# VHH binders against TRIO and F-actin-binding protein (TRIOBP): the designs that were tried, part 14

Target 1, 110 residues: TRIO and F-actin-binding protein (TRIOBP), of Homo sapiens (Human) (q9h2d6r1778to1887)
Amino acid sequence: LNFKKGWMSILDEPGEPPSPSLTTTSTSQWKKHWFVLTDSSLKYYRDSTAEEADELDGEIDLRSCTDVTEYAVQRNYGFQIHTKDAVYTLSAMTSGIRRNWIEALRKTVR
Key: E = the ipSAE of ESMFold2; O = the ipSAE of OpenDDE; V2 = 0.75 times the mean of E and O plus 0.25 times the DockQ between their complexes.

## First folded at step 15 (VHH; framework vhh_gefurulimab)

Design q2 (from p4 with T58Y; at its last look DockQ between E and O 0.23; V2 from the best seeds 0.00; counts 0 for: pae E 16.2 > 2)
Fold by OpenDDE, look of step 15:
Structure q2 (fold): chain B 110 residues (1-110), chain A 123 residues (1-123)
Amino acid sequence: as target 1 above (110 residues)
Amino acid sequence: EVQLVESGGGLVKPGGSLRLSCAASGFTFSSYAAAWFRQAPGKEREFVSAITSGGSTYYADSVKGRFTISRDNAKNSLYLQMNSLRAEDTAVYYCARDTRGSGSPWLEYYDYWGQGTLVTVSS
């Protein structure tokens, strides 16, 4: 099977602190990963070598995907994957790349 | 830190020649595939040429016979020799790294890019 692959960034949001205070600062950070789209999931790795070694950094279950939408971000071209469990924010280098990924991902929406 | 820095762009007349350079740091070019892309005003970035980690080269049809991609391992640099330049070759030229080693005409396969160097072909 020839899956769609490519570099994108994902927005990592900080976890909820165990003891929230009135002055909590949360800092989101963009992290670049090598993404691989399968029939049921979007996997991402450190790079293509990590993919070959099956060293997975993360995975989005697309079986629970409800929507894929464009999303405005400060840098590059953002979009979001909406699942029953969470919303994932990603960004692509170009609008064309974003469009291609959104189209590919929407095919998995049930 | 991985970095790619293009240079060599400039103004040339049609039929002229220009040689672009891409200096890599933070990694060894010979262990990767590398490519040149270009982006003309108001157009999308398009593939120009690539060199695999094994040294094989391939070109876009629009530049075949006119452009030559090469690599100097000692200098950790990538080059693009451009001959018989045309007005339609006017663009910002970018070098990029492909960690797969095979090269590709697809932008999303490249993880690092240079800032670009402008090539203007005009009479």
Scores: ipSAE 0.794, ipTM 0.889, lowest interface PAE 0.6, mean pLDDT 93
Fold by ESMFold2, look of step 15:
Structure q2 (fold): chain B 110 residues (1-110), chain A 123 residues (1-123)
Amino acid sequence: as target 1 above (110 residues)
Amino acid sequence: EVQLVESGGGLVKPGGSLRLSCAASGFTFSSYAAAWFRQAPGKEREFVSAITSGGSTYYADSVKGRFTISRDNAKNSLYLQMNSLRAEDTAVYYCARDTRGSGSPWLEYYDYWGQGTLVTVSS
């Protein structure tokens, strides 16, 4: 059922609701997660132990995915998953890891 | 800003020696495991050697006994002493920082990489 697994980072969405302590614009942060590609979604967890316990940090619905493209980021090797609802920005440790993830994800888009 | 900068690559004859350096900046180098990887033309990037923050070392079988990894935390530097070089050691050598601190041989555990330094071994 699980076609690919590995560590990557995902960019937190900008635009968190302002808090009383914020006087400046919030900025996005990279978070490292354990990613698991299934037939219909890309799930991510804090680590492989969280995967075994089914404790999701998040999930990207690939059934609505329209495109997967390389994307320039400050560090590592970035790419974006475009869906009907959102654009997700991820990064891989090497260009080869990025290429392999993009290839696998593109096969689910059809 | 985290940076890793490799140096010391060059052209050497088979049987020769070369020492690579990696200068680390923008983070507490002494708290991380670090590693060398290499990539020959047309091949995947492969593990060479790693050293933990505590000084434990690991080597790929192909380089064991010929290469020595070391670190100098006071200088924020990682080193690779390469002896008895062979033509198959020709590659771009990369310095990398390990997110888990274990000195893993798997690429996915390294979050920052240098741009590489070329080592060519030929007669």
Scores: ipSAE 0.000, ipTM 0.103, lowest interface PAE 16.2, mean pLDDT 79
ESMFold2 (binder alone), look of step 15: mean pLDDT 87; pTM 0.891

Design q3 (from p4 with T99H; at its last look DockQ between E and O 0.45; V2 from the best seeds 0.00; counts 0 for: pae E 11.6 > 2)
Fold by ESMFold2, look of step 15:
Structure q3 (fold): chain B 110 residues (1-110), chain A 123 residues (1-123)
Amino acid sequence: as target 1 above (110 residues)
Amino acid sequence: EVQLVESGGGLVKPGGSLRLSCAASGFTFSSYAAAWFRQAPGKEREFVSAITSGGSTTYADSVKGRFTISRDNAKNSLYLQMNSLRAEDTAVYYCARDHRGSGSPWLEYYDYWGQGTLVTVSS
């Protein structure tokens, strides 16, 4: 499952590990991006045209990924990528898309 | 900006027909494969039909022989002729663009989606 691509949404700022309290920050917003999985990173772009032009919106370094887990979110089907330095919260449009992405990303857990 | 806008949805009795349209703008429509997907109440979005830039067509087994996908590149439009409609065809129908051009049945290959048009088949 290398070189997977597709639409997902991500919180616009990586956060700290999950907390038992439900605190909302003013900087946490869902943004839709075109995601591209490589061997060592998950890159994301405004759309597939931006991917062709290599105009990144952001990048998650998967070399330090420790866990990928489902995570309850307000809408869609959420999951988190846990790395040594940050926790990234994403959501997929369907449960099948979420499962396929978690499966592909878990292959990078080292 | 890339846009896809569906139209033509509505109420129809079983055995009836509808024609869906999708107006494409903001890109060279003739260079891309395009597809219809649908999402029934309480279910996940599923593939219906695709057409490549070269005109090759693919259909889900459940619609084969009843639905016909077509395109009009001069009008930047994608169509779905839906005949012999069944209650099971009730869904929101989505127009989508396949960046790879292959007409894949996989949702993840489609980089742009319309807002959908509701088709209700009710006896």
Scores: ipSAE 0.000, ipTM 0.270, lowest interface PAE 11.6, mean pLDDT 81
Fold by OpenDDE, look of step 15:
Order: structure tokens, then sequence, then C-alpha cells
Structure q3 (fold): chain B 110 residues (1-110), chain A 123 residues (1-123)
């Protein structure tokens, strides 16, 4: 049971919970997290220690994932996870990392 | 604030040697794993070498026998001794911290990176 893990950033709007809107028309705050992909969700933590302690910062339910797409961002390499409830905007440090994450996440698209 | 700063890059002839340094601040290197990565023009960033918190080292096949990774705890620094340099070693070299301490060859496991130092191997 080796899940894909790694550092990425997620776009959060100021003053709001880490639940993104359906659209990203304005620049928001990028927050770096340790991401863990499971069969049904993408979880993210402060770091691996937080993961071990089960101190979850957020979770994306991939059971409702409809699409995963590249998305142009000013910094690094962006992509979006589309769910029935929201669109999550993430960024990876390299295009290769982005590609790997998109490939992994698309396997969860139903 | 955690910071990594590479230095030592430059122009060198094939067969030459170069020693890269990575100065860490805001944390203690000896408590973490650290690695060198490199990115050649038009290519993906690739693993070069890593050293675990316990001192175990790993190397990419392309640099085995030629490169040596080491650290100086007193100076809180990471080094990469590069010998028998080749044209294909030309790249920007980055040092990075693995917070898990494993020294993984995977980029996404590293939480802090330097800005890089350019190494050019040319006749």
Amino acid sequence: as target 1 above (110 residues)
Amino acid sequence: EVQLVESGGGLVKPGGSLRLSCAASGFTFSSYAAAWFRQAPGKEREFVSAITSGGSTTYADSVKGRFTISRDNAKNSLYLQMNSLRAEDTAVYYCARDHRGSGSPWLEYYDYWGQGTLVTVSS
C-alpha cells in the first residue's frame, strides 16, 4: 500500500476555509503542504510528521472527481482537480512532478 | 527561516574537477537527508546524489565513481565533489532537503531547495 506522496502547493483564498471556489479569477494565497494520495482522497498535511500524527489540514474527496487538468499559474506548474463540489488549484515545482500527479489523480476519475 | 544556498559552479573543461557547496541556514543539515539534483537545458531535473541523516550515500548511475557527496556538520554545509567531468554534466545543480531523512531520488519529497549553481563543462 504505497501511496503517492509529495510536496505541492494549494491555492487558498484569504479568510476562507481551504475549500476552493469553482472559479479562480483572482490571485489567492499559495500554501505548501505534504500531499498523500489514497484510493479515494487526496489528503494534505503540514509535513510528514503531521501525517504520521494524523493531523490533517485538508482533504479532497476524489470519489467525486470529474477531471484533472493542467492550469496556467504565475508560479511553478499548476493544475486543477475538478470535483462535483469544487475546483482545487494546485501547483508542483516541476512539470514532471505535475505530470506525475495528474496521471495519478486521473486514475481516480469516475 | 530555512534557506539553502549553492555555490562553486563555473566553467570547467572535460576531465576537470569542481566542488559544489550548499550552505544551510535555519535548520541543521545533520538532522535531515540532503541531496543534489541537476537540470540540464531542456531536460527535467534529475537526481544526482543523496546523503541520509545517518550518513549513507546514494548516487545516480551516471555519476557513480566520479561524484562524491559529503557534509560538514560544523559548517552546516553539503558538498558535491565532481571529478572527471563530462559535457553531459552541464546543468544547474541544486541542493535540497529531505525532511523524511531518507535521501530519496524523487524530487517531490524535498521540501526546501536552493536557487542552484550553474556548472558548464566545455572544451
Scores: ipSAE 0.691, ipTM 0.849, lowest interface PAE 0.7, mean pLDDT 92
ESMFold2 (binder alone), look of step 15: mean pLDDT 88; pTM 0.894

Design q4 (from p4 with G101K; at its last look DockQ between E and O 0.34; V2 from the best seeds 0.00; counts 0 for: pae E 13.5 > 2)
Fold by OpenDDE, look of step 15:
Structure q4 (fold): chain B 110 residues (1-110), chain A 123 residues (1-123)
Amino acid sequence: as target 1 above (110 residues)
Amino acid sequence: EVQLVESGGGLVKPGGSLRLSCAASGFTFSSYAAAWFRQAPGKEREFVSAITSGGSTTYADSVKGRFTISRDNAKNSLYLQMNSLRAEDTAVYYCARDTRKSGSPWLEYYDYWGQGTLVTVSS
């Protein structure tokens, strides 16, 4: 299977691994990761080498995804993945990349 | 810190030539693939050319025969020689590092980008 892959950033709290949140706090910071979209999840790694080594940094279960929306952020092009458990805020380098990811992710919305 | 800085952009007449440079710091270009992309006003950023760590090159159909990508390992720099320039070549040109070292045309594979340099082709 050829899954969609690429670099994006995810909004996380400092000093903690990526965790789901319902709201953005002032203490959050952007962390760059290598993302891999599978049929049921969005996985992210330090880089492609980490992916090959199966060294997972985090995973979003898309089986519970309810919506994927554009989201305004100060830097780059933001969007949010809404799940039953939490909201994940991500950003892409270009609007085109954001659009492609949103389109790909919306296919998993149930 | 990894950084890419483009230069060499400017105003040129149709049929003219221009050479863009991309200076890398914080990493060695020769160990990675690199590419040039461009973004015209109101358009999406598009692939122009790439060079692998092994030196293999690829080009978008729109620039084949006119553009040449190269690198200077000693200067840790990437170049884009643009000949026979056309009005449709007007864009901000970006250099980027391909972490998969393949020179992919997909923007998502690139983790670091320059700030861009503007190329305007006009009579």
Scores: ipSAE 0.746, ipTM 0.870, lowest interface PAE 0.6, mean pLDDT 93
Fold by ESMFold2, look of step 15:
Structure q4 (fold): chain B 110 residues (1-110), chain A 123 residues (1-123)
Amino acid sequence: as target 1 above (110 residues)
Amino acid sequence: EVQLVESGGGLVKPGGSLRLSCAASGFTFSSYAAAWFRQAPGKEREFVSAITSGGSTTYADSVKGRFTISRDNAKNSLYLQMNSLRAEDTAVYYCARDTRKSGSPWLEYYDYWGQGTLVTVSS
């Protein structure tokens, strides 16, 4: 596992995503955050100054992560982190950024 | 809702000029750096130019001296003046919002993107 940081967006209100349609995702509210990957969790902050002050916006417990998969979203490159308690939907700016994040996160699955 | 909408693309002959516009809405445009990127068929999206919230500009070497980025914060608009166009400039051009003030050439720093406008440079 290595420590990785970067900007991504996360879908507000984690849970099962609405089924994809040809037009839009239902009730989606994307929020931009500064994401920080550690050995056991994916933490996210308003920005890097909030990270320095340890002022979390949220945290995804990767110890319970069962799967990380690509997921189709509008305009960005989406993926999901499946945990025993919730499904988190994130998006990256490019397919390369998504690929790099999925690869890093999959190293924590097990 | 954050939106970026590009316009002004089209067909132009080599040596010609074209001006792209990007209309921003749903956020305080003046507080963000913004950029143009482009993607030719079968290639990765590449940096073209960025402008900071304070108006400082950066250009990819391949467009320096031919392209001029500008912004009009009162109109929430970003522009790209493209002169001396070449066939190699053919691409879909994207407007993007940087989450930082400094305008990065790296794609991972841009959180919102337009749908793109096609520019074709052909004889």
Scores: ipSAE 0.000, ipTM 0.162, lowest interface PAE 13.5, mean pLDDT 80
ESMFold2 (binder alone), look of step 15: mean pLDDT 86; pTM 0.878

Design q5 (from p4 with L107M; at its last fold request DockQ between E and O 0.10; V2 from the best seeds 0.00; counts 0 for: placed apart)
Fold by ESMFold2, fold request of step 22:
Structure q5 (fold): chain B 110 residues (1-110), chain A 123 residues (1-123)
Amino acid sequence: as target 1 above (110 residues)
Amino acid sequence: EVQLVESGGGLVKPGGSLRLSCAASGFTFSSYAAAWFRQAPGKEREFVSAITSGGSTTYADSVKGRFTISRDNAKNSLYLQMNSLRAEDTAVYYCARDTRGSGSPWMEYYDYWGQGTLVTVSS
């Protein structure tokens, strides 16, 4: 049963930033998705209707997750999920939502 | 572990009544606002009603005067009394927790959701 769900945004190009100086090259775009936390992954869908139909936009395998940390973004409240293969940057509407997502994600990777 | 479990859905005729319950566990229910949302077949999920931790209520225009939200903090429960039911009220009804305690009508402020209970209003 999956109780942790909600709207967040994710940068559509996951990766490892090689340096802080890449702030001037910004081809990544934020995309809003409906996120659903499972026991092993963070799945995301275009909306709750797409979740009902099991039509994923994407999935982050939390079994390979090494860290979940706050990350400064221009608007809203950002954080990153670090995995063996990629770094995902997400943002939440409020600091409370960010805190709750980080807490839930850290518990899942434990 | 935060959980929200809805119950009380079923088949009812137009003009009938039904009472939904949501059992909350794994958190201090009395400190949070809570809400009902619904999702009709083929439609996006929409706000129905919210109640703050202090007991203030809000309602979608389509349900005002027919639906009443309430809470029993001693039982960790949220309720929706639905009267004068119409075919347009047919939907899966979801219980949700507001992360800020403010009773927002926007889904973006809810990050825990139940699995839903089906209400069918049909002749």
Scores: ipSAE 0.572, ipTM 0.843, lowest interface PAE 1.8, mean pLDDT 88
Fold by OpenDDE, fold request of step 22:
Structure q5 (fold): chain B 110 residues (1-110), chain A 123 residues (1-123)
Amino acid sequence: as target 1 above (110 residues)
Amino acid sequence: EVQLVESGGGLVKPGGSLRLSCAASGFTFSSYAAAWFRQAPGKEREFVSAITSGGSTTYADSVKGRFTISRDNAKNSLYLQMNSLRAEDTAVYYCARDTRGSGSPWMEYYDYWGQGTLVTVSS
């Protein structure tokens, strides 16, 4: 079983859904991570070496995922993962990469 | 700070040759995989070639037999020797780093990219 993996960026803190905006307050809020999609969660690491060492930086529980939507951001191609507990804002390098991640994540919506 | 800087782009005639360079700083290339990508006008960025941390190389079908990727560990640099250039090779060429060490034709596996260098092949 091969999980979807790749580099993306995530906003520092999950929270309530913000109003759609093309402008972010600061680029320092974005953090690049190595993401790994499993059947039940989206895990992210410093890099692939950290993944191999099981040094987890964060995890999004997709069991409570309710929606995955495109989201306009100042740079790159943003989208949001909506869970029962929080909204996570991510960004992919290309529109195609974003599309692929959104499609993959939507399969986890229950 | 990790940085990749491409150079060597320019205008060349069809059938000509060009050598691109990618200078790395803030990390050691030999510990990583690296790749060249290119983006032609109005097209998406596409894979050109990759080299693993072990030195194995891969190429897109469109450049096989014409392009050669290599690395100079002493100079901490990546190169792309381009021979038998064609008009369709016209693009901005980017170098990128893959921390997995294995290389990939997929952009999402690369965490750092250079600013790019323009190669124009025209008669």
Scores: ipSAE 0.847, ipTM 0.923, lowest interface PAE 0.5, mean pLDDT 94
ESMFold2, look of step 15: ipSAE 0.220; ipTM 0.666
ESMFold2 (binder alone), look of step 15: mean pLDDT 87; pTM 0.888
OpenDDE, look of step 15: ipSAE 0.778; ipTM 0.880
ESMFold2, fold request of step 22: ipSAE 0.005, 0.000; ipTM 0.309, 0.121
ESMFold2 (binder alone), fold request of step 22: mean pLDDT 87, 87, 87; pTM 0.888, 0.889, 0.890
OpenDDE, fold request of step 22: ipSAE 0.845, 0.831; ipTM 0.924, 0.912

Design q6 (from p4 with S102K; at its last look DockQ between E and O 0.27; V2 from the best seeds 0.00; counts 0 for: pae E 15.8 > 2)
Fold by ESMFold2, look of step 15:
Structure q6 (fold): chain B 110 residues (1-110), chain A 123 residues (1-123)
Amino acid sequence: as target 1 above (110 residues)
Amino acid sequence: EVQLVESGGGLVKPGGSLRLSCAASGFTFSSYAAAWFRQAPGKEREFVSAITSGGSTTYADSVKGRFTISRDNAKNSLYLQMNSLRAEDTAVYYCARDTRGKGSPWLEYYDYWGQGTLVTVSS
């Protein structure tokens, strides 16, 4: 059963190799995705049409998730999902959406 | 790519008026309900007004009688005429597309959002 769905942004790497120039650096990019919470994972898609076609943009394995916490970001209302292998930084459109996502994610993990 | 771009924000005195525009592209705008939401700093994004594909409108109680939503499907555009502005109307205003096509007042039913246009009402 799908438990929760909605738009959020995730902080991700650039989709191209870092530039080699003297004045440029690699930077993280915010990407907007359609997030779908399931029993065991947080899946994300380009949009709801991609969800219907099962065309994943990515997946966070919640079985390895250790903590979900608010996190200050420069865009909207941020939080982090901590897993044994990685930390994912997301932002929600509103504080209420952030709270609801954190609460739902914590129920899956802790 | 679905895109919504707001414009028309600015600084205005209480009692004044502004007209916001939202240019839609990358989808059949005429087939969707669309809405305006707003968010003041430190507050939750809240519903302002929606218009269905058929032209039916709804308004939050706080703006009813002062704001008018409209659409021009030939121009792929959504509008918000804001009159009798008050300090509490100060916010970033967002254009949004309804996932269900109904003009819902709930944020969860909107799948695409613009980047927002700032409206400041100061005395």
Scores: ipSAE 0.000, ipTM 0.150, lowest interface PAE 15.8, mean pLDDT 79
Fold by OpenDDE, look of step 15:
Structure q6 (fold): chain B 110 residues (1-110), chain A 123 residues (1-123)
Amino acid sequence: as target 1 above (110 residues)
Amino acid sequence: EVQLVESGGGLVKPGGSLRLSCAASGFTFSSYAAAWFRQAPGKEREFVSAITSGGSTTYADSVKGRFTISRDNAKNSLYLQMNSLRAEDTAVYYCARDTRGKGSPWLEYYDYWGQGTLVTVSS
């Protein structure tokens, strides 16, 4: 069971744990995390050590994922995960990394 | 604050040698894996070499036998000795940190990067 893993950033509001929203209007800060894609969720941690320790910073339930799209951001290469409950904005260091993540995540779209 | 700073880039002739350095600060390099990547004009950033926290090394096929990755724990630095340089080695070279300690060829496994140092191989 080799899940896709890697560093990305997620857009979040200052001083608050990652909170999804229907829009990205209220989110203002990028937070780097270690992301782990499972069959049903996208988990993210402070780093790989935190993953090993099961110290979860956040989780996106992909069972409710409806779409994954590229999204223009000022820094790096952005994309959004659309769920029934919220939209998550992420960014990858390269367009190739973004493409790989979008491809992997779209496999979970139901 | 974690920081990586590359140096040693420059212009060299084909067949020449160059030694790149990567100075780490804000963390102990020897506790992590580290890698060199490079990005040629108009191309994607590609893996060059990695060294694990245990000291094991890996190399891209294109640089095997010519490049050597090493580290100096006392100086908290990473090095890339490049011999028998070729025109196709021309690129900006980056050092990066892998917190897993494994030294993957995949970009997304690295959380901190230097700004890069340019290596130009030209006659």
Scores: ipSAE 0.801, ipTM 0.893, lowest interface PAE 0.6, mean pLDDT 93
ESMFold2 (binder alone), look of step 15: mean pLDDT 88; pTM 0.893

## First folded at step 17 (VHH)

Design z1 (from q5 with S31D T99E E108L; framework vhh_gefurulimab; at its last look DockQ between E and O 0.07; V2 from the best seeds 0.00; counts 0 for: pae E 19.5 > 2, placed apart)
Fold by ESMFold2, look of step 17:
Structure z1 (fold): chain B 110 residues (1-110), chain A 123 residues (1-123)
Amino acid sequence: as target 1 above (110 residues)
Amino acid sequence: EVQLVESGGGLVKPGGSLRLSCAASGFTFSDYAAAWFRQAPGKEREFVSAITSGGSTTYADSVKGRFTISRDNAKNSLYLQMNSLRAEDTAVYYCARDERGSGSPWMLYYDYWGQGTLVTVSS
């Protein structure tokens, strides 16, 4: 049932997409989580033990996902998941990990 | 930080042999299944071979009898011995980790991947 798992980081306030500006957002920070891809959602947990206990830190509904794209971030290898309600910004440890996650997520777009 | 780093790729003549290595770091390698996949230019990535944590092996039909997967858990390393190489074996070869330990041929079951090593088989 679970198609892919791994460590990534996510920006802690996914909310509405920010407008372009010269000012750096002062409250954004990266949080490391254990991500689990299912056929309809990307769930994330504190670690794999929390996954076994189903103690979610969060969940991204992929049924409303419209696009998954690379996204430039200060460090690491960033990408965004665009959904009907929100844009989520994640980062992977390597460019290969980013590529593999984007490919897997794009299979769930429709 | 979990990493997989492939090496050993290169140019080889048809009928030749090549040994690929994958160095694993940042996790307990012996707890996981591991696999090789490959991708030829302009084609989809395809399964080559997998080995479970217990040592059970699986091969794609196209490489069975010519390729041998192995692992050395003390060195955190995965290997692919490639014999009787053919032009159609030309591809970038990727090392991958499967947390479930099953050695599945489906690439979605693999959570970490290397950057790849190029193997070119040409006269």
Scores: ipSAE 0.000, ipTM 0.082, lowest interface PAE 20.4, mean pLDDT 79
Fold by OpenDDE, look of step 17:
Structure z1 (fold): chain B 110 residues (1-110), chain A 123 residues (1-123)
Amino acid sequence: as target 1 above (110 residues)
Amino acid sequence: EVQLVESGGGLVKPGGSLRLSCAASGFTFSDYAAAWFRQAPGKEREFVSAITSGGSTTYADSVKGRFTISRDNAKNSLYLQMNSLRAEDTAVYYCARDERGSGSPWMLYYDYWGQGTLVTVSS
């Protein structure tokens, strides 16, 4: 099995509250993860040890991916994965890494 | 499609030798840097050796003098000659591509990885 893998960060967005609130505070944090691209999903783990242990932290279903775009962020080089369910914001360490990931992910766009 | 396929792993006694191979496809290896990493059970994947597009090589301190990285451009392949093997060399060995061509020891700069080949050093 050959995969594109690498370290990136994902922006952890807070979940949508069950009901509207005028005092809702939304805080987002960047979390570093080890990402693994498959044909149908982008999986991410705490690290390569977690990958080997199959301890998944999260997964983006790329079967519903509609677009992958560069996205300006303050932290390194950002891009977004657009799916029918959500938009995921990621960040790569270099512009080259970002470009490479975007190219790879765009191949999964449906 | 970019692919890296390792081979050559196996069981070997301490002090023995083993030669790993990595066959690349979907790209020309000589245009990139490539590296070997290894991952022991329960441990993080660690840098072993790298070779740049220019042919410069680097080695982790733990393998210096024992391991040799090389490439065959005609075969579009990467190799790791491992001599004087030790028990602590037991790991799954991965080859990976560095698009930058610098052969960094840092995993974050490598984008494509093979499936790995297991090397077991045991008496």
Scores: ipSAE 0.328, ipTM 0.703, lowest interface PAE 1.2, mean pLDDT 91
ESMFold2 (binder alone), look of step 17: mean pLDDT 88; pTM 0.893
ESMFold2, look of step 23: ipSAE 0.000; ipTM 0.085
ESMFold2 (binder alone), look of step 23: mean pLDDT 88; pTM 0.895
OpenDDE, look of step 23: ipSAE 0.244; ipTM 0.650

